# VHH binders against Uncharacterized protein MJ1128: the designs that were tried, part 21

Target 1, 280 residues: Uncharacterized protein MJ1128, of Methanocaldococcus jannaschii (q58528)
Amino acid sequence: SQPLYSENPVIQYFKNPKPFTVENVNMPVTYYGTICGKYIGYQITPHNVNEEARKCFYKYFKLKDKNPKEAERYLKRGLFLTEYLISQADKETAEVDEKNITFIVWRYNFEFPLYNLSKGWRGALCQAGCLKTLYLAYEATGDERYLNYANLAINAFKVPVEKGGLLKIRIYKNKSYYWFPEYASENPPYVLNGFITATLWIGDFGNKTGNADALYLYKEGLKSIKTFLPMYDAGDWSYYDALGHRCNKHYEHLHRLQMLWLYNKTGDEIYLKYYKKWRE
Below, E stands for the ipSAE of ESMFold2; O stands for the ipSAE of OpenDDE; V2 stands for 0.75 times the mean of E and O plus 0.25 times the DockQ between their complexes.

## First folded at step 11 (VHH; framework vhh_enristomig)

Design s2 (from r1 with T50I; at its last look DockQ between E and O 0.64; V2 from the best seeds 0.00; counts 0 for: pae O 3.5 > 2)
Fold by OpenDDE, look of step 11:
Structure s2 (fold): chain B 280 residues (1-280), chain A 126 residues (1-126)
Amino acid sequence: as target 1 above (280 residues)
Amino acid sequence: EVQLLESGGGEVQPGGSLRLSCAASGFTFSDYAISWYRQAPGKQREWVSIITSGGSTNYAESVKGRFTISRDNAKNTLYLQMSSLRAEDTAVYYCAKPLSYDELWEYFTSGGHDYWGQGTLVTVKP
């Protein structure tokens, strides 16, 4: 099926790509070096690609009225990287509660020994970032194709990790809670900041699009954050993950900012409490 | 570009009152929770008060009952009404805008920071 394109001239760039053409672009390449004795080297990751794409879109929106020519350059780059992400996404179908759910997911093309992840691992933070990127592309161009992919991306959060998705059920006091693991595995480390960011981005997507799944996932995510937040309290500091690793200064600052945003979004005093309690 | 400009500082006697203002520009003011901070000489910067986009307010225990935070979205202005001022309230007062949520991720990777004004000095002297 031929992709749908908007009438936006920038989108027309992708309307009829010529096969076997070489694109000379500045792709985000990340140097991982050696991790736990394994040489990982240089990698193109969907996480860093979507981050760069989002940065481009943010700059586009900032400049579109001030400097259209410069803005267009950022738009083109953002869209290119978005199209790259689309080309790298895996389309899957899983049965959940006797229903088939089709979703797209982004995988890493290398092992991550630190958390015993095999090549092809995935994570909720990356997924949510790609979701955000797709939505920004939609917002910038009006091309519904991007929205369609975004809707497929959100579906991954409805599918259990065991079935290839990004939903992990976390138990607390004999109750079940939703979690979106930054590092998807059978026993994830339950990194807090990644979960919060993913939850908030899912929520934004839901609020902007009316996607019912996103809105539901957002509510469940918030419930989980509130429930498990005490477990990440190290007194005047916070833990990075459920394994008891303390945040460094950078992640501590991030947690505090996330608390502020959660407070602003929900009005729940618990977030302000931790914002005030934690130091940096 | 995000800009925050504090004003209204000055010298006041103990028990006196003062009203600070923070003029904001370069962003959608109404969408953000805005905070007041203060830094006394030789001390670390401390949080004073916050008002959310929805109008909810909170205060540090040290200023609760004495300070009132408010905002005028039409004027893109944040206020801090200070009453019953004490010597220990002497500080440079700052208004702060958090990074946008999108910028939050950028900060994670690039080492960004929240937006601050230049501050306004409040001196409480007998």
Scores: ipSAE 0.033, ipTM 0.527, lowest interface PAE 3.5, mean pLDDT 89
Fold by ESMFold2, look of step 11:
Structure s2 (fold): chain B 280 residues (1-280), chain A 126 residues (1-126)
Amino acid sequence: as target 1 above (280 residues)
Amino acid sequence: EVQLLESGGGEVQPGGSLRLSCAASGFTFSDYAISWYRQAPGKQREWVSIITSGGSTNYAESVKGRFTISRDNAKNTLYLQMSSLRAEDTAVYYCAKPLSYDELWEYFTSGGHDYWGQGTLVTVKP
């Protein structure tokens, strides 16, 4: 397409990029198109960036003994993207139970109309992906700075959504349960697959580092997965969220993979029950 | 490289028995649950049985009471003892290593493929 003059600073920026711009370093993007009648378009998000960074680190670990020169290329890119994530993190402090908790959090700078989210929203899946990315950078380099950021990132899961964090309390039969919402708000849709993944990545971090908060959050997350899982049963199929949206085939496949994986890890028969029940 | 090699298939009369083996290499076998799957001619692949790293076992309803999964971690080998075989058990049988959760998530988000070996054919005569 031809360049267009515009008073919009974003359009002028793309027409005349500056050194070390996101475009000059091949940043990953996602195309969201139009969501509920609102054009979202191409976005660089912390989710895109942590996904690419993790892929780079996994390729580094796979190749480092087989092709060290190519592995180094992936290491450099993974670390570059990790430094980008660090530069984009918001550092916040919130009072929780008469204690100040300092944490870092990543936000999306666009609306998400499906769940009525304004610019600046955050989610547990993205947060846990950034946490995983930071740990992978630490594992690849031994640089404790990455571990220090990861410890700040875990703290977001201790802070209520209402105070800018990623902890939502669900009530079931007069008991309180922890939830880490993929789409954080006062009344989140409780998307299942992202909660499962966030719980498991929190647990992986806790197991590898001994971080006591991560280990506690992991145990509470596992209790909640088990407790709320029956609410996602639609018969031969599963619900994507607590709003009654059925999974498409892609996410139904993911739910089945997650059920079998949880059964393999925990031995709890409830996961195998739903793996058998949710057939396609 | 991760490798899984199925063997022990063959032809058998109804009511007969077979023992399938799956030789594993390229990973720490004892750390993973391992599964059997099968694919009958013209049908979709289906789960048959699983044995977890802790030794817990489970079975598809269609084979429960007739098939026994086991593992020998010292030999990196998975077994499926099949008895009381029926015509509907005719299929190619596969063993599969599950992905780690990180691999599972990256497979899902990247649109990748699970790897399936050649399998071992079991034919139960009518």
Scores: ipSAE 0.595, ipTM 0.800, lowest interface PAE 1.0, mean pLDDT 86
ESMFold2 (binder alone), look of step 11: mean pLDDT 79; pTM 0.804

Design s3 (from r1 with T109Q; at its last look DockQ between E and O 0.01; V2 from the best seeds 0.00; counts 0 for: pae O 2.8 > 2, placed apart)
Fold by OpenDDE, look of step 11:
Order: sequence, then structure tokens, then C-alpha cells
Structure s3 (fold): chain B 280 residues (1-280), chain A 126 residues (1-126)
Amino acid sequence: as target 1 above (280 residues)
Amino acid sequence: EVQLLESGGGEVQPGGSLRLSCAASGFTFSDYAISWYRQAPGKQREWVSTITSGGSTNYAESVKGRFTISRDNAKNTLYLQMSSLRAEDTAVYYCAKPLSYDELWEYFQSGGHDYWGQGTLVTVKP
């Protein structure tokens, strides 16, 4: 179905575009080349699109009082990319605990052989990034349409992976924990940084909006992080995923940064412990 | 040179148990996470379990509660204790030393692989 357009003057230029209009824009295109013998080539991914959109919004907020004209350029680009994301989102409904949950989710248009993912795979990090992007669009414009889409996006984290969502129940010592897999599948690799980032962004959304689901998901996410953090400990280094792949320098740095972030947010010294333990 | 050698495979009845071993050499065993994978006929290879250098364990949901991964660093040996075996557990089981992330990236671009053994066949049938 065609997305509804905003009545907000800020984004009126997106309203009812003429069919077959060519938008000559600088879309984030990622070159993947050949993956496991299959040529994937150039792809527009919702992950990179939302990242660019967020960057634009951040620039807008930074410049809006200093250079309004330049800020407007970033705003327009951010909003365009946001609208693109909206147009690419799949709307789904799933029954969870005898309740129907409607949500939107972003899928990748290519397979990812590394984790045996078929075309159309989805991930929590991307989802959370899109969530963040939608909220930033809301902050920038005041258009509640974006908030509504954000609320639909958050719902995906309440739906089991098996039902098309992004919730994976991870069992540890006969207890159930929430996980939001960066690569959603029946047996995800349980990438740590993606889960942490998604959890934090969900938390931010909850704190800013009061969305009860987001706040709950955030708390459950934090429990999971604490519970499973030892499984990612390689001594003076950390593992990227539950499969035992060691981080590179980039993701090691990210993990340490995330430990600090979590420490600052929660005050839990376990994060500081791992920050100190892990090296770069 | 990294070498991994699996053993312990065989035929077992449903509900039975089997213990696999993996002898490792060519690297500092205690410093690395080690994993089990399996590949059923006509299926893709799938992750089964990992034990970290620190001794923490991870399992695929399909085997959780039934399989137990362990290691003996003194013997440079990885183990997989399998219980309550099912027909769907039939596969060649591989021991693997995971690549680093950078190596992993190179893997899916260049067609490389983790360090694997030759595998050991487990057949679950009446």
C-alpha cells in the first residue's frame, strides 16, 4: 500500500509525487562485489540508507541555528531518505499470545551466505536504526506520522523471528532471555554489538516517547546483555558473535565504547569491568 | 598449520547418546574459541555449538539442552556430548576454529573458510 503523506509544510514537497518522476538523488549505494562466489554487486540497503539519513538529521540539528540554509539541505535529504525507507518497509501482522500485532520491517534485497540468509532477510540493528531515523524525522518536523511509523517499527521487536519479527528467545540455564538478532534466523549468530546498539536505541526511543513496549524491551535487552556478556569474553579481547569470531580492531573498539555507554546508562560496574578487561 | 581431527561418530538409535572429540594442533588451543558445526545430506552446514577460550558455551536452539560442548586445554581436545539424539541430528559433524572478523569478511568475499576438520559422521536411525 502507498504510504500516507504528511500535511506538514516542511515535507510537503514529498506529497503526492507524480508517478514515474525521476528523483536524481545521491542514494547510498553499497558495493558488495562477490559473496561466496555469487555476484551481489551494488545494493541499496535499508541499513546504510538509515545511517545516511541519521547523519543528515544530526547535521541539521547542528546547523539549524548557525546556517539555516545549509541545515535545510540536510533536512531535505534526511527526510527524503526517511520517506524512501517508509516506502521500502513491509507491513506485517502476526499473532502473538493470542493478540494480533501489526508491525513494519525492513528487508535486505540480497542473500547473505556468510550466515546462510536468504534474500529478504532482516535484522534488529537495521530495524533499530530505521526506528531511530523515524524518530529523528519526528524531532525535526513534529510530524506525528513519523512517530506512528516508529511505533510500528518497535512492534517488530515484540514478534518472534519465527513469525516474521525480530525477537529471539535465548535460553540460558533454563531461563528465557530476549535477544534482537542483527541477523534474524532460527539460529542466529547472536552478534553482540548489533544487539547492544539496538537495545540502546530502543531504550532511547522509549525514554523519549514513553512507549511502554520500548521501555520493556530495553530492560529485557539489558538483562540479556549482562547475562550473555561472559560468552563474548576472549580474555583481553572480545568475540564478535556467539560463533566465536574474534573482533577486529574496529569492533573491539566498538565493544569497549558500548561498555562505557552501558555503564553510563545503567551504572552497572560489570560493564566497566569488561571495558577495563578488553584491550584495543 | 592448523589441524583439526574429529572422531567418535557412528550409528546410534533415537534417544541414544554419543560423544564426539576433536583433536586440535597448530595453534594455541587455549586462546581460541572452538566450535562444532554439522551438515546433513542436501542441507547447508549449520552451527551447533561454541566454547570460548574462557569456557563459556553457546548452543544452537535445535540442540540446546541435549548437547554439551566442553574442552580440555591440556589435551588440546574439544568434545561434544550428544544426548537424546534425533533423526534430524544425522549429519557430518565438523570441528572448527573460527576466523577473526577480518578473516570472516575476507571469507565471504573470497570464498575462504574457517579452519575445519574432515568431519565425523553421526547417523541416528532405528
Scores: ipSAE 0.028, ipTM 0.493, lowest interface PAE 2.8, mean pLDDT 90
Fold by ESMFold2, look of step 11:
Formats: sequence, C-alpha cells, structure tokens
Structure s3 (fold): chain B 280 residues (1-280), chain A 126 residues (1-126)
Amino acid sequence: as target 1 above (280 residues)
Amino acid sequence: EVQLLESGGGEVQPGGSLRLSCAASGFTFSDYAISWYRQAPGKQREWVSTITSGGSTNYAESVKGRFTISRDNAKNTLYLQMSSLRAEDTAVYYCAKPLSYDELWEYFQSGGHDYWGQGTLVTVKP
C-alpha cells in the first residue's frame, strides 16, 4: 500500500478503462506512476474495486430505511463491483496436508518492482478486502452465492504461497508462525499494516459466520502480530516492512491507530507500549 | 444510537483543577474501553487516557501523574480528573468509544475529520 508516495495515490475514474472495457462502466483507477524506474501507470486493481464496493454497501446499510431510493442506487453499484470482482477471481485447487483445498484468489495484472513482483502477484490485504466485499453483498441480499465465494476466498489463507495461496510461515526462535503477506512471494517483505488488517478482517468473518478455519487463522495471526511487533520498532518511529523501510507519516499514523485499537480490543499492554513509543 | 456527551470544561488558572464527565448511552458501557482525547487549536488530536472494561488505566506521558481517568458503570459515565493544569493542557477534550476495525479503516481512508462530537473546552489561563 505504501510504494514511493508520501500519501495515498489519487484514485481517479475512467469510463471503460483497460483492461476492463465494458461500455457504460465507471471504474476506479489507481495511478502508480513510475516505480523503481519502471512505468506502471494507471491500473484497475482488485484493491480499489473492493474499496469502492465496500463504501457502496456501507452507504446502502446506512440509508436503506431512511431513503430507500438512494440506498438502492448504492446497492446496485456495490453489487456490480462485486460481480466484477467475482469475474476476475482465479479459482485454484492445491493439495495441502493430504487434502485438496479449492480457493479463489485475486491478482494484480502489473509488476511491482519495489518488491520484485511480476505480473499476476497477489496479496493478503487485497484478498481480505474482497472477502469483506463478498460478505457485505451476502448481508445485503441474502444470496448464498456470495457467501460461498467468501468461503472460497478464506481458503486462500490456508494454502502456502508456494502453492498459489496466501500463507507464509515465519520462523522466530525455532518456532513457526503464520503470516498473510500483503505482497506474496517466496521471500515477502512482511509489510505490517496489511498483515494486521488481513488478520482482523479474517477474524471478523469468522466471528460473523462461525467459519472454523477463519477463527483458527485469526488466532494464529494475532499470535504473530504480537510476536513480530518488536521487529518493526525503529525507536520513536516504526518500520513499514521487515526490510528496514521506515513508514511515511501517513502509514505511521495508521500503525498508531492499529496499536491503540488492538490495545482497546485485547487489553494487552504491548500494543499500548508501541502506541506511546511511535510518536508520528 | 450511540451517544457520548462531554461536559465540565471551563477556564482555570495554572495549577488549578477541573473534572470532566462523559455521559454514555446507546451501548453496553461496561463492555468497552473508553478514552479521552484532546485537540489544541492548529494541532492534531492526541490521545490522553484510556480505561479498559476491566478498570485498568493508562495515560499519555504528558499527563501522567496529573490526570486520573475513572468510570462509573452504574451511571454509564466516564470521568477525567485534571490537576496541576498548565497552559499546554488548553484544548477541546473528547471522549470516545472504540471504533470497530471497519470504522477505523474508513476513518483512516477519509482523513479522519468527521468522527468527533463537539467536546468540552478547557482553557488554562497564562
């Protein structure tokens, strides 16, 4: 989420942009510019599509009993964007621990040179955002198809990155820990904010649906957040990733919001410790 | 409907004391950590203190030893006892229930300016 910009990229809208060119479509587009000397340019990503879809569903739920006509407009757009995401998902099957796991995954159709990612890369933050979008569509419509896709999306977090999924094992003091990499690869940079968000959204899905795999992944993710948190301490500031990149001011603020939130939720003082230490 | 209403602000001389209150309704008050924040003119909003649902308390370094947070779950009320006040404590003070993580994410994406009530003004005279 934090490439070379000091702020979030400006989201723009193009009528029928590539690679999605269905007529009369207004799609969100992110401008990436040039990254490490390579022009990436304007992209439709599953990340900005799922962000807009979620915004539409939140507006629908807020307005549905107050202004049903306006709420219906948001519902239709949210569902359109959700169907776009479904149409772009790759369905895969992988063998893990003697069982076949079928999952869906969303990919970025451009390279990301900062972390040496080729076209078709995937990430846990985007995946978890699509998971939430699918659940919101289910909540809005009662259509079980959306819940079925959400259950397939959660399955990607059970599949190792080496088999096309989003689970990476991190080793610390001779113990194995779960990680859901925002930038998935054999040697991911272990970006912190995306891992926290993915873990918390997985947990929210598990709590709302009773999905046992989601609840287990959530528990393991929380353990990993606590275990690896000291590695991201740069003194009065925090690191964005495990490669030594310091946060810009925008993402430092996010880290502090996440620390205070985790403290309020869990009561664990380690999160308050870093909230106080990281001064932005 | 969730409501948190701050009161008890006013003007005070340096070294003086004030007690702020926050009346809560629309949720099970005893189940949540509740926090005080403050914002001085032209500055970012900053965390002041939190009391957890279990009664554990924590404070920003700038107020530790001078401010005391407490809660009365029977009255659904949060308090901030402020002592040894300084000019730097001049700010609008807000109480806040924790956001859901989804609300926090949307707050972060929006730049954060729409999620606060009116607060209560504390002015410490020069």
Scores: ipSAE 0.556, ipTM 0.813, lowest interface PAE 1.1, mean pLDDT 87
ESMFold2 (binder alone), look of step 11: mean pLDDT 80; pTM 0.815

Design s4 (from r1 with T109L; at its last look DockQ between E and O 0.01; V2 from the best seeds 0.00; counts 0 for: grease 25.6 > 24.2, SAP .714 > .668, placed apart)
Fold by OpenDDE, look of step 11:
Structure s4 (fold): chain B 280 residues (1-280), chain A 126 residues (1-126)
Amino acid sequence: as target 1 above (280 residues)
Amino acid sequence: EVQLLESGGGEVQPGGSLRLSCAASGFTFSDYAISWYRQAPGKQREWVSTITSGGSTNYAESVKGRFTISRDNAKNTLYLQMSSLRAEDTAVYYCAKPLSYDELWEYFLSGGHDYWGQGTLVTVKP
């Protein structure tokens, strides 16, 4: 289905484009080469697209008062990429607890052999990134269309992975916890950084919009982080995932930053503890 | 050289129990997370459980509540206590030392693999 267009003049650029129009744009294309003997080649991923879009919006916000002309360029690019994401989103409906939930989700157009993921796999980090991107577009333009899509995006985190969503129930000591897997599957590797970032972005969205689902998901996410954090402790270092893969320097640094981020957001000293415990 | 040697496999009836062992050498055992994997005939290898250097444990959903992973650092030995065994648990079980992220990435690109032993066969049948 064709998405509805905004009445915002900034978005009118995209209004009713002529079919077969070639957009000569600088799309984020990622070269994956050959993975596990299979040539994947160049791919446009929703993850990298939303990342570039977010960068553009950040630049826009930074420059809008200093250099409006340059800022507009970034805004235009950010919005274009956002619209692209919207066009690539799959709209789904699932029954959860006898209620129908409609949500949008972004899928990858290639397999990910590392975690035995088939073409069309999805992940919470990407989803949350797209959510953030949509909200930034909303913040930049005031166009509620973006907020509406963001609300559909957040719904994916309420739907079990088994039903096409991004919610995984993780059991620990006979208790149930929420998890948003970076790599959604029946048995996800439970990557930590992706979950933390997704949780924080969901929380940010909730705090800014008042979305009750986002706020709830955020609280449950924090509970899960605290509960499972010891499982990622390698002593003076951290594990990347629940499978026990040790972080490289990059992700170790990221984990430490995330600990600080969580500490700043919650005041919970457990995060500070791990920040100090883990090294780079 | 990293070496892992699994033992304890055998035939067991449904509902039965079995304890697997993995003897590790060639690295500082206590510093690493250690995992169990299994591979059923005609199926892909799947992760079963991991115990961290700190003693925290993780399990695949299919084995939660039935399997218990543990380690003895003094003996450089990993264990898997299996209970309430099912036919679908039939597989070759492997002990594995997980790669670092960078190594994992290399695996992803080049088709490498974790360090693991030859495996031990577990057969669950009446």
Scores: ipSAE 0.213, ipTM 0.603, lowest interface PAE 1.6, mean pLDDT 91
Fold by ESMFold2, look of step 11:
Structure s4 (fold): chain B 280 residues (1-280), chain A 126 residues (1-126)
Amino acid sequence: as target 1 above (280 residues)
Amino acid sequence: EVQLLESGGGEVQPGGSLRLSCAASGFTFSDYAISWYRQAPGKQREWVSTITSGGSTNYAESVKGRFTISRDNAKNTLYLQMSSLRAEDTAVYYCAKPLSYDELWEYFLSGGHDYWGQGTLVTVKP
């Protein structure tokens, strides 16, 4: 019969789900307060859920050989949050260049007035975080189901925003460039930090799995980061978006971290230039 | 476990020289760019210099021409040769392996909590 002493109790958990259960689970909550005069308040979002899940997986990997009992608690929580994300994903099919692309996408269940977004909007940063979460779940368990969902999540970046995906084409000097908007819309604000993170997490997924679409999206994203970076230069500070909003200190620090990281990774002096220039 | 241990600090007169060392373990040292950072009392930590795995070097403008970063991959050791030292070089000096991007993002989310080692104090007398 089915063993009760599996060395991987998380796998046993998913083989025997308990219907109609109520568990004391701490779901992450973000307080958005009021945005442009509209009260948004407390929200559980795919963004804050993927952040908590990723934290759990990182702690699991750090502890699994040192404190297995504590590590197992983090693994169980990480997988629970990952299954929550899977349950909340919208599965879509869109026709792109006469091909049907099936993808999954995560949406925010509230409006975002700063960028004139209606309830149900989506974003590349959240998507890439969910992608990372799915891959971490695969890495922790070996369960190919998580990798299959991650491959579907990648596909959203191949689908134009106008068709429900997360790809926006930016035109510069008569050339087309890929962009993965953190706040997806027909005319997005082109927030820089989220685009950089989405590009790098797409690339990490592609490098680890060999997913050809992810590798191509990564290559195109890197080209766009370099090409558009001067647009975000405000002198001794940087712009948060393409609408002229200057970063606060928190996000300026992030931009400086991203510039130094990109310099260390690529050797391209343009990133060191802006790291030195943006003083926070 | 990744470990980076700084040494070689001390007191020196203006115009003097010191050589800092950083002993690395727990990773393939030769595969990574390694950096020096410093933090003066009451100031934010600042980048000083980086040497890439291929040996290319870069420096903060405040130290360029006075500091030389180098590495000995056989000894898993990073060096910072400091010359023409000034009072404003007084700081605790740290060496650091580059964060993975995941580590960078988590560092940012934590509000920049210090996961750095103890560092080595350099005091340049007024």
Scores: ipSAE 0.551, ipTM 0.822, lowest interface PAE 1.2, mean pLDDT 87
ESMFold2 (binder alone), look of step 11: mean pLDDT 79; pTM 0.799

Design s5 (from r1 with H113Y; at its last look DockQ between E and O 0.01; V2 from the best seeds 0.00; counts 0 for: pae O 3.1 > 2, grease 25.1 > 24.2, placed apart)
Fold by OpenDDE, look of step 11:
Formats: sequence, C-alpha cells, structure tokens
Structure s5 (fold): chain B 280 residues (1-280), chain A 126 residues (1-126)
Amino acid sequence: as target 1 above (280 residues)
Amino acid sequence: EVQLLESGGGEVQPGGSLRLSCAASGFTFSDYAISWYRQAPGKQREWVSTITSGGSTNYAESVKGRFTISRDNAKNTLYLQMSSLRAEDTAVYYCAKPLSYDELWEYFTSGGYDYWGQGTLVTVKP
C-alpha cells in the first residue's frame, strides 16, 4: 500500500511521487569488503542511513534560525533518508503472551559471518537509531505519521528475538533480565555499547512521547546494564562484548561517555565508579 | 607466543560430569578474559562460556546451570566443570583468548581467529 503523507509543506515533495522516478541522491554507501572470506562489498545499511539522517536533522535544528535556506537543505535530506528507511522497513506481527503485536523492523541485506548472522539479520542499535530518526523527523515536521512509525518501531523491542523481534531474555542468578542485542540471535554476543545506546534512545523516546512501553523498556534496560556491567569490567579497561573482546580506544572512550551519560540520567554512582575505573 | 592447551576430554554417560582444563602461556593470563568454545561434528563453532579478568562469568543459554567456568591465575589455568551432560554436548572443546576489538576488526577482513588450542574431545553417549 502507498504510504500516507503529511499535509506539512515541508514534506509535500514526497506526496505521490511519480513511479519509476530516478532520484540522484547521495546515499550513504558503506564498503565492507571481504568478511571472513566472503565478499560483501558495498552496502546501503539502515544503520548508516539513519545515522546520516540524524546528522541532517541535527544540522537543521542548529541552522533553522541562523540560515533557513541551508537548514532546509539538511531537512530535505534528512526527511528523504527517513522516507527511504520507512520504505525499507518490514512490517511483522507476532504473538506475545497471547497478544498480537505489530511492529516494524529493519534488516541488513547481507550476512555477517563473524557472529554467524544470515542475510536479513537485525539489531537493536540500528532499530533504536531508526526510532530516533523517526522521532527527529516528527520533531522537525510535526507529521504524526513519523510518530506512528516510531511507535511501531518501539514494539519490536517487546517481541522476543525468536519471534522476529529484538528482545532477548538474559538470565543471571536465576533472574530474568531484558536485553536488546546489537546482533540479534539465539546466542548474541551481548555487545555493551549498542545495548546502552539503544536503551538510552528508547528512554528518550519514552520521556518525550509518554510511550508507556518505551518507559518500561528503558527501566528494564537500566536494570540490565547495572546487573551485567561487572561482566564487562577488565580492570582498568572494558570489554566490548560478553565474549571477552577488549575494547579498542574508540569503544573504550564510548563506554566511558556512556557511563557519564548514564550517571547524569540516573544519578546512580555505579556508573561514575566505572567511569573512574576505566581508562583511555 | 600465545599457547593454549586443553585437556580433560573423554567419554561420559548422559547425566555425567567432566572437568576440562586449559593451560595458558605466552601472555599475561590474569589480564585477559578467557573463553570456552565447542564444535560439534558438522556444526559451526559456538561460544560456551567466558570468565573475565575480574572473575565475572558468562554462559551460553544451552549450558547455563550445568557448566561452571573458573580460573586459577597462579597456575595460568582455565577450567570448565561440566555436569548433567547431554548428547548434544558432544563436541571438541576449545580454550580461547579473545582478540581486542581492533584485532577483531582485522580478523573480519583477513579471516583471522581468536587464539585457541587444539581442543579436547568430549563424547556423551550411553
């Protein structure tokens, strides 16, 4: 079915596009080269597309009062990329606790051999990034369509990985915890930074929109972060994932920033502890 | 040179127990998380368990509650206590030293792998 369009003039150029129109746009294309002996080559990924879209929206917000013409350029690009993401999203329905949940999810169009992921794999970080992108589009335009898609996107985090969603139950000391895996699988590597970022973005969405699911998921996410944080402690350094890969400098820095972010959001001193403990 | 040597494998009946050991050398053992992997015939290698330098432990869901990973830093030795063994636990078990993320990325492009030993065979059968 043809997507619904906003009456907002800012996005009217998307309204009823002529079929088979070639758009010469600067799409984010990522070169992956060869991974574990398999040539992946150039790929357009929902992760990098949403990242570029977010960058555009951020620029728009910074420039909208200073240079409206330039700001509009960024807005147009951000919205285009957002619409592209919408067109690439898969709509799914799953039964969870005897209830049907409809959600949208973004999949990667190539295998990722490192973590034994087949073509069509998905991840929570990408999903949360797309969620953030949709919300930014909403904030920029007031178009509730974007908010509706965002609400469908958040639903993916309520659906178990085994049912096509992005919720993984992680057991620790006979207790169940929520996890949103950056690489969704039956046995994910439990990458920390992706989970933290996803959790924080889900929280932001909840706080801004009042979405009860997002708020709940945020609280559960924070609980999980606190619970499993010691497992990522390498002493004066941190581990990237639960498999024990040590962070590089980039992700070590990111982890420390995330600790500060979490501390600022929650006031929980455990995050400050690890910020001080870990080095760069 | 990093060296890992697994031992303790053998045949055991379903429901039985077995303890694996991994002797490590060529690196500062206490500074690294160490892991167990396993590979069943005709299947891909899968992660089993990790113990961090700080002593925190992690397990695959398939072995949680049945397997216990531990380490003795003074002996540079990793252990895996396996209990309630099942037929599906039959595999070659490997001890592994994880790469850093940078090394991991390099692995992605070069086809490298974590440091691991030759493995020890565990067979669970009646």
Scores: ipSAE 0.056, ipTM 0.529, lowest interface PAE 3.1, mean pLDDT 90
Fold by ESMFold2, look of step 11:
Structure s5 (fold): chain B 280 residues (1-280), chain A 126 residues (1-126)
Amino acid sequence: as target 1 above (280 residues)
Amino acid sequence: EVQLLESGGGEVQPGGSLRLSCAASGFTFSDYAISWYRQAPGKQREWVSTITSGGSTNYAESVKGRFTISRDNAKNTLYLQMSSLRAEDTAVYYCAKPLSYDELWEYFTSGGYDYWGQGTLVTVKP
């Protein structure tokens, strides 16, 4: 049966695919409708669960000293959603450069016909968001278990997409560059906004924890943003992906926010150039 | 508590000069790029100039060559020296520190919020 889009009701699965019960509790839901002739409908996605959990932790931190009872309510919900995410993660091991890397990854339980993705696809934006949620859970509780999961989540960015991870190598002028695809596949569309966000959230995790892999991935991601940015320039507008689709107004606005933010953070004038050029 | 207090606005004749100041508190001022923005009556807020933590400066094309941004990290103060003022420079001027990326993402997904000060009015007579 199809899950129902809800603004306030309890959403119930008849069976959770992994041992974590969600009956009689509100879960964030996204309605995808029909995509390229295929009905996708209402979905609980790790991206939406992560966004709700993160917002709960921000509310907790804002309220903890001012309204402890309400803050505790947000903490409990944030932790519940975080534990749901942990329960839904796939733990995998892949051989990379003659070494085994163990990682966890979050997947979408439906196909995505727009980019020809089969059920079980994953994305770097969702993954980096889960990483941030795990760190917020650690910050709220002091429970090192959340950091341990976050360190496993970082490892997915070291594993090639072809082996179940979230690392794709992009070639430009015979040089290799790191990319973390929002829609991971053997030949991803290279959506820009999700790559930028994933790179920056990986960097934030690395800076806060000292995780050397995260810091390295962040540096490589920044290099790739700069290198590939010109191919997303459509003149006075920007491309959403490497397939030539122009942004709608909503995502063009995000691109402009990201350009100004990167300029303010790095001082690199290439970002200001595109901020000025992309007009909305 | 983060605070940004703009001052130095006023009325000026075309071709005149003003120096705006922005006093900052509640954060480590020297760690951040700081920007000036302006909003003319009935218009959307627009970026004017940024000075990075390392001291590099950049300007909107409409003000390039006429405005100079600077900072005094010892005084936690940002400045905008404006010269050759024109009627189109009439606006409320704001200083702003950049959002963290998390705050930017929440702004984008939630439809808007900012950390800007109250601004200082600059009026250039027609």
Scores: ipSAE 0.569, ipTM 0.816, lowest interface PAE 1.1, mean pLDDT 86
ESMFold2 (binder alone), look of step 11: mean pLDDT 80; pTM 0.808

